VHH binders against Phototropic-responsive NPH3 family protein NPY3 (NPY3). Designs and how they scored, part 26

Target 1, 272 residues: Phototropic-responsive NPH3 family protein NPY3 (NPY3), of Arabidopsis thaliana (Mouse-ear cress) (q9fn09r205to476)
Amino acid sequence: DWWVEDLAELSIDLFKRVVSTIRRKGGVLPEVIGEALEVYAAKRIPGFMIQNDDNDDEEDVMEQRSLLETLVSMLPSEKQSVSCGFLIKLLKSSVSFECGEEERKELSRRIGEKLEEANVGDLLIRAPEGGETVYDIDIVETLIDEFVTQTEKRDELDCSDDINDSSKANVAKLIDGYLAEISRIETNLSTTKFITIAEKVSTFPRQSHDGVYRAIDMFLKQHPGITKSEKKSSSKLMDCRKLSPEACAHAVQNERLPLRVVVQILFFEQVR
Short names: E, the ipSAE of ESMFold2; O, the ipSAE of OpenDDE; V2, 0.75 times the mean of E and O plus 0.25 times the DockQ between their complexes.

## First folded at step 15 (VHH; framework vhh_8k46_1)

Design u3 (from o1 with S50A; at its last look DockQ between E and O 0.75; V2 from the best seeds 0.77)
Fold by ESMFold2, look of step 15:
Structure u3 (fold): chain B 272 residues (1-272), chain A 120 residues (1-120)
Amino acid sequence: as target 1 above (272 residues)
Amino acid sequence: AVQLQASGGGFVQPGGSLRLSCAASGFEFDNYDMNWFRQAPGKEREFVSAISSSGYSTYYADSVKGRFTISRDNSKNTVYLQMNSLRAEDTATYYCAAQFGYEPSEYQYWGQGTQVTVSS
């Protein structure tokens, strides 16, 4: 991997020319091209490993925007060539350097095809300065929408049904975990945003609804002033018949839940 | 049957390091926050560290902050505690606990513990 590190010393124009030549020869796996791009980005993009927005030189922003747009244009089309984590870091940088909408759309599309590979921490993306929330929630909505769109495309082609269900299940688990974590750490998370995100994956298969329950419970805990109507709307996100015995035992003692939900859980346990 | 099996304890000199593991079975590990507690002889059990179910949020008692690192591997159903710069005061039995809910002291499952002894 010495040649990968040496290429990172080149100007972006020379880097592009060298990589383009290597790709035309066809003797290098797309994964190696992806590695070269990742090493280059890590070395040349300020704050690539940790997002920050404190670059205040407009000339520097324009230079980094051009660099980033070039790197996005060079991404191999093969899914396995780049990791979801790398794509998310590129997306974070694209927001910071105000890249064109086409580049952001392409990144979101690529992340959407691999969303089940993300972890919760990948989705905890800092919002641009001046935003109402510390974390960018709208960007996560976009990524989920891209996943849903591509899943519907796969369904229409009637291929990979088992893989499609597995992907949906993994994304449901991911998003349930994200909602629990973002509810814990983002004090300005609105009920509307919480429900909107949860509803996008509400029909996806799940082993149980324990993850949904834990997300709802954390949201209610961190929003004690929430209205009764909002509690009702949030509680409808879970199917109490799909709660494990452990979750049911917790829920029936949970003073944050609407009484009607607790009664429903008790009733279903008696008749099940 | 639910199990939380802590291991990795032992005898070390002051300034040394140990890595504790707690292997979990019998429940959906991914849906639980994980905790480490310790209890020295004649003292009350005290909180050491916690990690959210996703692994993103970590918490530390002031007495161990900067010296201990909690982590988890959900593919192995295991939580870890890396203990560096150990002191005599860290001598205790260390317990892991699984927490489904979010209230303090609300722990659903407990491990049997592993002994850590720091002495010259």
Scores: ipSAE 0.709, ipTM 0.867, lowest interface PAE 1.0, mean pLDDT 87
Fold by OpenDDE, look of step 15:
Structure u3 (fold): chain B 272 residues (1-272), chain A 120 residues (1-120)
Amino acid sequence: as target 1 above (272 residues)
Amino acid sequence: AVQLQASGGGFVQPGGSLRLSCAASGFEFDNYDMNWFRQAPGKEREFVSAISSSGYSTYYADSVKGRFTISRDNSKNTVYLQMNSLRAEDTATYYCAAQFGYEPSEYQYWGQGTQVTVSS
């Protein structure tokens, strides 16, 4: 809508008033409100579209924090009012600007409702400086937890099991991809954290376990000093019976895997 | 059956641009890293660029850094190589490869090559 761009020129206070008035009067779809918020954010929040850490001015950060918190408070309640991508951008900025816990929780909840719409890049969220990791891995755990919570709620409302299974499958694929990527780029990813995240989706339905195997392999490559026990625990995250022939071929040559796992894979290949 | 088909090669003058595409089929594309290699006549095949399965991580040979850009569209099972500021030394047959891991020593699926010729 033509007026959405005009609203983005307003101060945050005026913007809030106008949007509130529009909402009160009715006649405007929640999706349009969401669009207005997204356009406003893109214009008014530095680095919103592309995460950028270049602004070290504390005063500026505070202003941005306030702005972001205001926008979060303005989000329509309807699930379809905003895109997952927009929510993720808000969350990334929320972490960067050190927004309040309440805002981050709200965003996490909303993202959790539609986590299957996210991509791996969406989940690679920069942690504040000074932490153990470059990326905020805990936030991903939170998102998964929210997803699970929301799924359970849907089940209580007698939603179709098929829908939930599809959603779970998509989220499993997403998280497998995430774990593979984060294992590659985050050198300080702990075995415990890796396993914890993987376990959250380990029971989700999958067409194949190739994704989780890949994640395990990536992790093992980056952690040559992990214990045999940890290797075993990590390997338990996948069902060897659900590997594709291609993945099996890779796995049987993988010296990083426990021998028992390799033997299991070989055994299952023979019975196929 | 696994298939990788590279396209977009051709003749260009120095300083010109080309965009290569590699269409993949027969495997779960979004679980594989995608790579571009090239081989000039009488030379060994060399690494050009790689992109992680998610598309988040990209890698480039020093010789092409700043000039080439790798990208992928998992919805289309396609990897791309935007080549700008092409030089005579970029003349080669370019190959697309898919690999489950990211180590160079790991097995890769190879596609057919596309010829790139940079000449005045």
Scores: ipSAE 0.835, ipTM 0.925, lowest interface PAE 0.6, mean pLDDT 92
ESMFold2 (binder alone), look of step 15: mean pLDDT 81; pTM 0.804

Design u4 (from o1 with N35G; at its last look DockQ between E and O 0.90; V2 from the best seeds 0.81)
Fold by ESMFold2, look of step 15:
Structure u4 (fold): chain B 272 residues (1-272), chain A 120 residues (1-120)
Amino acid sequence: as target 1 above (272 residues)
Amino acid sequence: AVQLQASGGGFVQPGGSLRLSCAASGFEFDNYDMGWFRQAPGKEREFVSSISSSGYSTYYADSVKGRFTISRDNSKNTVYLQMNSLRAEDTATYYCAAQFGYEPSEYQYWGQGTQVTVSS
């Protein structure tokens, strides 16, 4: 599909007309239309591959906002037509160019359908200027809520339970990794926000709770001023019975953990 | 049985490049930060580079910044070290290591090492 590169040279008006014509005529798979949109975005949206803070004129922002909103409106509805990574890059750009809530909600819905395909780095989205945090944590919370809502809908319809469990397991691993990474790099991450996100996936299947433990430990390491109550609340996120022997060995020597947790781990190890 | 199998070392001229690989097995790779260390004859083992379990955060010793790149592929349980613009001072045995925790003293698993020799 080499013509995809040629389409990326067109103005947005011509691009839209060509894509609309292709859709009307049929015979082109939605995946090809998705590829055309992705190539166009990569070439025509400044910083699409890398989110950054722009100091461009307001007029440039408005032009890019309009272009981005047009591209979002052109997304094929078929799930397989676009990758999760592309959708997340569109979402990152929509934050940078302050696109409307309608476009951001639609992107969030679509990302939720395929959240298990995301990487931790995909979820590290820069917050708007003037925000309390460097990274937008609320947007990640929204993506998780969309995933949870859609999987609960599937469960109610009794669709593909084994596929949903695999998807939930992948998302749990993703979010545990995200919490560890965001704890490492975001100095203004609140205990409430950390717990709220962790609880959304707390019932999802996991091979072990080692990932949850590592997220908690990083959070405690990077937030040494949190209260005893906050430490207790954070530590309740993990089930110490589901820790591997190696995680238990690490945890019992970990001075950041509440003593109650260390005692429980020691007791559990003694009776195993 | 935990194994870290490093490979990709060899002899190279100054200015050349090598890519080290470290294949991991016997532990849950996705829950471990990975590092590369090196030890030249008569010297203490020193930190070269590390990468977070997600792959997002990377760290480098000052002596290798801009020349070495660490990466990982969790689907293959493998960590890599791309070494460019090699110098005689880079000659050492390179070890990959894994840690569950986050402190420098907490690397639990170590590979056997692979020799890198930079000489004319």
Scores: ipSAE 0.758, ipTM 0.895, lowest interface PAE 0.8, mean pLDDT 88
Fold by OpenDDE, look of step 15:
Structure u4 (fold): chain B 272 residues (1-272), chain A 120 residues (1-120)
Amino acid sequence: as target 1 above (272 residues)
Amino acid sequence: AVQLQASGGGFVQPGGSLRLSCAASGFEFDNYDMGWFRQAPGKEREFVSSISSSGYSTYYADSVKGRFTISRDNSKNTVYLQMNSLRAEDTATYYCAAQFGYEPSEYQYWGQGTQVTVSS
């Protein structure tokens, strides 16, 4: 709608008032409100569309923080009112601008409701400077936890197992991809954290465990000094029976895997 | 059957641009890193660019850095190579490749080459 762009020219206070008035009057879909918020954010928040860490001005950060918190408070309650991508951008910015914990929790909850719509890049969220890791790994754990919580709630209400299984499968694929990527780019990823995140989705239905195998392989490649026990624990995250022939062929030649795992793969291939 | 179909090659003048495409089929595209290689006559095949399965991580040879851009669309099972500011030295047959896992030197699948000729 043409008026959405016009609203983006308003100060945050005026914007909030106008949107509130519109909502009170009714007749405007929550999705349109969501669109207005997204357009406003894109225009008014530096680096919103493209993550930039270059803002060192404290005053600007505070202003952006306040703006972001206001936008979060304005989010319509309807699940379909805003896209997962927009929520993720808000979350990334909320971390960057060090927004309040409540706002981050709310965003995490909302993202958790539709986590299957996210892509791997969405989950690569920069941590504040000075941390142990460049990326915020814990927030991904939080998102998964929210997903699980929301899924359980839906199960109680709708008794729709099929829909939830599909969603879980999609999230498993997402997290497998995430783990592979984060293992590649985050050199300080701990074995404990890797396993913890992987375990969150280890019971989710999957057509194939190729994704988790890739994640494990990348992790092992980047952590040559891990203990035998840790290697074993990491390898247990995958079911060797659920590997594709292509993955099996790769795995049997993989010197980073425990010998027992390789033997298991060989055994299952023979039984196929 | 696994297939990698490259297209977009051709003749261009120095300073020109080309966009290569590689359409993949026969395997789970989302689980593979994709790469572009090139081979000039009388020379060995060399790495040009690669992109992670998620599309987040990209890598470039020094010779093409800043001029070439690799991207992918997993919904289309396609990897792209945008080549800008082309030079005579970029003349080669370009190959699309896919690798399962993360061994830099072991690409599992190779496509047919597409010829790129940069000449005045």
Scores: ipSAE 0.835, ipTM 0.924, lowest interface PAE 0.6, mean pLDDT 92
ESMFold2 (binder alone), look of step 15: mean pLDDT 83; pTM 0.832
ESMFold2, look of step 16: ipSAE 0.749; ipTM 0.887
ESMFold2 (binder alone), look of step 16: mean pLDDT 83; pTM 0.830
OpenDDE, look of step 16: ipSAE 0.821; ipTM 0.917

Design u5 (from o1 with E28D; at its last fold request DockQ between E and O 0.78; V2 from the best seeds 0.83)
Fold by ESMFold2, fold request of step 17:
Structure u5 (fold): chain B 272 residues (1-272), chain A 120 residues (1-120)
Amino acid sequence: as target 1 above (272 residues)
Amino acid sequence: AVQLQASGGGFVQPGGSLRLSCAASGFDFDNYDMNWFRQAPGKEREFVSSISSSGYSTYYADSVKGRFTISRDNSKNTVYLQMNSLRAEDTATYYCAAQFGYEPSEYQYWGQGTQVTVSS
């Protein structure tokens, strides 16, 4: 809608007043309000499309923080009003501009509702330069925890298990891919953090454990200095019985795996 | 049966562009890193580009860096190679390859290739 582009020219105070009036009248779908917010954010927030935290002016940061907090407050409650990708961009910006905890919590809640729609790249969020890691791992833990909390609420209300299983399966695939990618690019990823994240989704349904295996293998490959105990703990994350024939063929020749695991794979291949 | 069907090759003038596609079937595409290789007649097959299973990490041979872009669409089980600023030295048969593990030179599946010819 072209009028959406025109609204993006307004100051944030006037934008908020116009959007509030439109919502009060009730003739506009929540999805259109979401579009207006997304267009406004893309135009008015520096670096919104690509996370970039090289702005160190306190005045500029405070102005952007206020703008971002206002936009978050304006999000329609309807799940379909905004995309998961937009919400994640808002979260990335909220970290960069040091928004308050309440805004981050609300964004995390909304992302948790739609986590299965995210891509691995969406979860690769740069940490501040002062941190021990290049990528912010804790923020991903928060998103997974919110997803888990919401699926537990659905289970308590006896919602359809098919809907929850499909959503959980998609999130398992997402997180397995995230763990593989973060293991590849983050040298300072600890074994404890890797296992903690993997365990949050370990009981989720999967067509196979090939993704879990690939995440473990990348972690072992990129962190060769970990102890044998750590290797054992990491390898317990996968169920060897759920590996595809292709994954089993790779795993039995994989010198990074504990010997016990290789023997178990060979045993299960023989008997199935 | 596993198939990697490469397409999009053709004849193009120096400085032109082509987009290659490689459609995959018969395996779990989402759990494989995807690669492009090329081979000119009488030469060794050489690495061109790769992309991680998630699509996030990409790698390029120095000879194509800045000119070629690899991408993938997991919903379509397809990997792409956008080739810009093509040169005569880019003339080759281009192959896609699927890689389950992370070992160099270990590829589980290969496509039949598509011909790219850069000449005036």
Scores: ipSAE 0.787, ipTM 0.910, lowest interface PAE 0.7, mean pLDDT 88
Fold by OpenDDE, fold request of step 17:
Structure u5 (fold): chain B 272 residues (1-272), chain A 120 residues (1-120)
Amino acid sequence: as target 1 above (272 residues)
Amino acid sequence: AVQLQASGGGFVQPGGSLRLSCAASGFDFDNYDMNWFRQAPGKEREFVSSISSSGYSTYYADSVKGRFTISRDNSKNTVYLQMNSLRAEDTATYYCAAQFGYEPSEYQYWGQGTQVTVSS
């Protein structure tokens, strides 16, 4: 709507008042409210559209934090009122500005409901500077947990198992891709964290285990000093029987895999 | 069967632009890094650019940094190479390749090349 852009010119306090008034009067769709929030965020939050780490002034950070928290509080309750992409941008900013736990939790919950709509880049969330990792891996764990929780709730409401399986499959693929990428770019990713995240989706349906194998391979490449036990544990995340011929061909030549796993792959190929 | 079909090559003047495309089929595209290589006459094949399976990570040869942009659309099983500010030295046959891993020693599937000629 034409007025959405005009609202973005208002101070946050005035914006909040106007939006509240509009909502009270009724007649405006939640999606339009969501759009107004998104436009406002894009204009008023530094680095919202393009991640920029140039937050030099603590006072500015506090102001941005407050602004973001206000926007989060204004989110319509309807699931389709805002896009997954917008929520993810809010979450990324919330982490960057160190927003309150409640706001991050709310965003995580909402994203969890739509996690299958996210891409790998969406999950690569920068951690605040000074931490052990460049990326916030824990938040991804939270997102998966929220997804699982929401899926369970849907099951209780007698939603079709088929829909949930499809959603799980998509999320499994997403997380496999995430694990592959994060293993490659986050040098401080621990074996424990890798396995923990992978295990959250290990039971999800998959067409193949190529994605998880790739994640394992990427992880092993970046962790040459891990123990045999850790290597074994990480390798157990994949079912060797569910690898494509192409993945099998790659795996049998992979010197980083446990020998036992390689032998298993060879054995199953012969039985095919 | 794995197939990679590159297109978009042609003749262009120095300073011009081209966009290459590589359409992939016959394998799980989403699990593969996609690479661009080029080979000029009388020269060895050289690395140009790479993009991770997710599209998040991109890599470029120093010779093309700031001028070339690699991207991919997994929904279309296609990788792209936007080439701007083309130079005579960019003249080569360009190849796309798919790789399950990312190390140079790992196996790559190769497509047919597309010719790029930069000349006044």
Scores: ipSAE 0.903, ipTM 0.956, lowest interface PAE 0.5, mean pLDDT 93
ESMFold2, look of step 15: ipSAE 0.764; ipTM 0.899
ESMFold2 (binder alone), look of step 15: mean pLDDT 81; pTM 0.802
OpenDDE, look of step 15: ipSAE 0.870; ipTM 0.940
ESMFold2, look of step 16: ipSAE 0.753; ipTM 0.889
ESMFold2 (binder alone), look of step 16: mean pLDDT 81; pTM 0.807
OpenDDE, look of step 16: ipSAE 0.870; ipTM 0.941
ESMFold2, fold request of step 17: ipSAE 0.770, 0.764; ipTM 0.902, 0.899
ESMFold2 (binder alone), fold request of step 17: mean pLDDT 81, 82, 82; pTM 0.808, 0.814, 0.813
OpenDDE, fold request of step 17: ipSAE 0.900, 0.902; ipTM 0.955, 0.956

Design u6 (from o1 with S53Q; at its last look DockQ between E and O 0.77; V2 from the best seeds 0.78)
Fold by OpenDDE, look of step 15:
Structure u6 (fold): chain B 272 residues (1-272), chain A 120 residues (1-120)
Amino acid sequence: as target 1 above (272 residues)
Amino acid sequence: AVQLQASGGGFVQPGGSLRLSCAASGFEFDNYDMNWFRQAPGKEREFVSSISQSGYSTYYADSVKGRFTISRDNSKNTVYLQMNSLRAEDTATYYCAAQFGYEPSEYQYWGQGTQVTVSS
């Protein structure tokens, strides 16, 4: 709608008032409200569309924080009112601007409801400065937890198990991809954190465990000093029976894997 | 059947640009890193660029860094190589490869090459 762009020219206070009035009067779809919020954010929040670390002015950060918190408070309640991508951008900015815990929780909850719509890049969220890792791994854990919570709620409402399984499968694939990527780029990723995240989706239905294998392999590659026990624990995250022939061929030559795992793969390959 | 079809090669003058595409089929594309290699006549095949399965991580040979850009669209099962500021030494047959592992030497599938010729 043409008026959405015009609203983005307003101050945040006026914007809020106008949107509130529109919502009160009715006749405008929640999706349109969501669009207005997204357009406003894109225009008014520096680095919103493309995350950058160049904002060193504390006063500016506070202003942006307030703005972001206001936008979050304005989100329509309807699940389809805003895109997952927009929510992710809000979350990334909320971390960058050190927004309140409540806002971050709300965003995490909303993202969790539609986590299957996210991509791996969406989950690579920069951590605040001074942390152990460049990326916020804990927030991904939170997102997964929210997803699980929401899935359980749907189950209680007698939703189709098939829908939930499909969603879980998609999220498993997403997280496998995430773990592979984060292992590649985050040198300080702890074994405990890796396993913790992987375990959250380890029971999810998958057509293939190739994704989790790749994640494990990358992790092991980046952690040459990992203990035998940790290697074993990490390797347990995958079902060797669910590896593709290509993955099996790779795995049997993988010197980073425990010998027992390699033997298991060989065994299952012969039984196929 | 696994297929990698590269396209976009051609003749260009020094300083010109080309965009290569590699369309993949027959495997789960988004589980593979994608690589570009090139081979000039009488020379060994050399690594040009790599992109992670998610598209987030990219790697370049020193010889092409700052001039080439690799990207991918998993929804289209396609990897791209934008080549700018082309030089005579960039003349080669370019190959795309799907990599299951993470080392450039580890490849799963190779595509057919597309010829790039940079000459005045």
Scores: ipSAE 0.796, ipTM 0.907, lowest interface PAE 0.6, mean pLDDT 91
Fold by ESMFold2, look of step 15:
Order: structure tokens, then sequence, then C-alpha cells
Structure u6 (fold): chain B 272 residues (1-272), chain A 120 residues (1-120)
């Protein structure tokens, strides 16, 4: 649209005034307003497409924080107005620029509405400097909790089980993949954190538990000092009856698994 | 039945580019790491590139770093290899492989391959 690109040249104060006037008049779809916000953010927030941890200019941070908080305040409430990818980029920026709790909470709520649209890479968010981990795992927990909360609300309103099951299945796949990837790349991932995240989606429908198995196997591979108790707790995350034949064949030869798990797989295995 | 169908090979001059595709069916593609290997006549099959099931982690043989790019589209059950700045020594049959485990030699499925020929 002719005015979307031109608005990105305005100061944030003028941009807000113009957009607010357009919204007050009505007759413009929320999707167009969302596009205007996305174009503005892409142009005006340095490194918006990639998280930047190094920012020594305190005045620059304060200006970017104010700009970002203004953009978040302008988000249309309609779900379709903005993409999940855009919302996640805003969240990453809000952490980097130390935006207020209200802005981060609203972003998390909006991302939770659309979490099934995310990819694993979106969830690999850098932690603040000085933290124990390179990646912020707690923020991912928050996003999952928002999704669960909203799914519970839909269940209470007797929404279609097919819609909720499809969304849950997609999120389960996303989180299984996230756990496999974060186990591969995060040196300081604790057993407690791995299990806590996995349990949030453990009852969600899945085509098979092969993804859960692969996440557990990567975690065990990258944490060879894990205790027998921790191995037992991690192994309970998967249902051996729901492993594919290929996963069963792999698992029975897997020296990282507890013997009890291997015996259970052999007990349930069918060769026909 | 499980199938890995590689395509996109052909003849190209040195310095040229090709894009290989490998379409998968018959298994849960997004639960597998995907790999490219190549084999010239009379030589051993060698690793070219791999990509994690999520697409986030990628790995390359030293001989192809900076020239080749692996990617995947899980919605299409397809892995790709973009090959730029091709050299005569890149001439080989290129194979895709699906990897369920995380150890060397844990490749569960292999494609039939596609021929790449780089020659003046």
Amino acid sequence: as target 1 above (272 residues)
Amino acid sequence: AVQLQASGGGFVQPGGSLRLSCAASGFEFDNYDMNWFRQAPGKEREFVSSISQSGYSTYYADSVKGRFTISRDNSKNTVYLQMNSLRAEDTATYYCAAQFGYEPSEYQYWGQGTQVTVSS
C-alpha cells in the first residue's frame, strides 16, 4: 500500500499520530495496520531481524525502548493482524531493550495464541548477559504456559476438540524439536529444566513418540554425568508403546537408556 | 514404502551453480536429521553436509564450506543442497540420507542419488 512504506520515514511520535487517526476513522483492516507496524519496526529498530546482545549506548537503548514500547501499545488486538514471527522478534527486542513487564506480558500472551506457528529457531532466544545459560529457557516456558492457559479456556468454552487437538499436536512437535535442539547446543541445560518443559506438553497428541525419544537421547548424549535417578525420570517422558518400529530398533541398542526401559520396549515389541 | 528421491543434478561448467532436492516419503521426515553424501567413481562415499531435524544446526565438510548451503522444508518433506562455485572435483553422484540416531553410521534410509558433472 502507498502509505505503509511512507509512514516508516516518520518519527515515532508522528507515526503514532497518523496510525491512531487512521484507526479512529475506521475502514482499514487490522492486517494493514499490522503491516505498517512491521515495516516500521524493520526499518527503525537496528538489528530487528537478529538479536543483538552488545549495546553500550545507554541513550540509544532508552530511545529504542521507548520506540518499542510505543509499537507494542499500537498492536491491533485482532489475532490475524500480526504474524507469530513478528511478535517473537518484538519479544526478543523487548528483552534486549529491557521494556516494561506489561509489554513483555502482552507479547507473550499474543505469541501463546499462535504458538503452533513458531519454528524451533524462533524459540532459541539469547539469555541476558551474566546468566547461567546462553539461551533463555524460562521465556520459552512462559510461552508454553500461555498456550496451555488459552487452550484450557477454549476447552471450558466447549470449542471443537479437533481444532484444539491439531494445535496441541503442532505445539508438541515444536517443543519436542526445541528440546532436541536446545539439548544439542546448550551446555548448561539442567535435567530439571528439560523435564519441566517436556511435561508441559507430555499429554498432547502425537503421531508417535519418536520425537520425544530423540529429544531424550540427545539430552542423555550431551549429559553423560547424569544420575541413574535422572535417567529414570527422563525416560518416563516417553510412552514406549508409541514408538515406531524404527525407534524401537534403535532404542533397544541404545546404551544410554536404562535397562528397565530396554526391557519394556522388548516386552511391547511386535515383530510381524 | 520409504523413498528418498534426489533430483536436480546435471551438467554445469566450473564456477556454476546447481540446486539439489531430495523428496522424502514413507516416514516421519521431521524426526530425522538429513544428510548429503557424494561418491565419485572409484572413490569412497564422503560426507558433504547435514542439517538437524529442526533445520537450525548445519554442518559442512571443509571442502564445501562457503560454497554449499543445506536447507530443509519440513512441510514439503524435502531437503535441499544449493551448490555454488562448483569445481571439477565436485563431480560425483550425490546421495541424501535420513538419520534417526546421533552416532556416526546411524543412517536409516538412503536415496538413489543424482549425478552432478562439472566439466568445461
Scores: ipSAE 0.759, ipTM 0.893, lowest interface PAE 0.8, mean pLDDT 87
ESMFold2 (binder alone), look of step 15: mean pLDDT 81; pTM 0.807

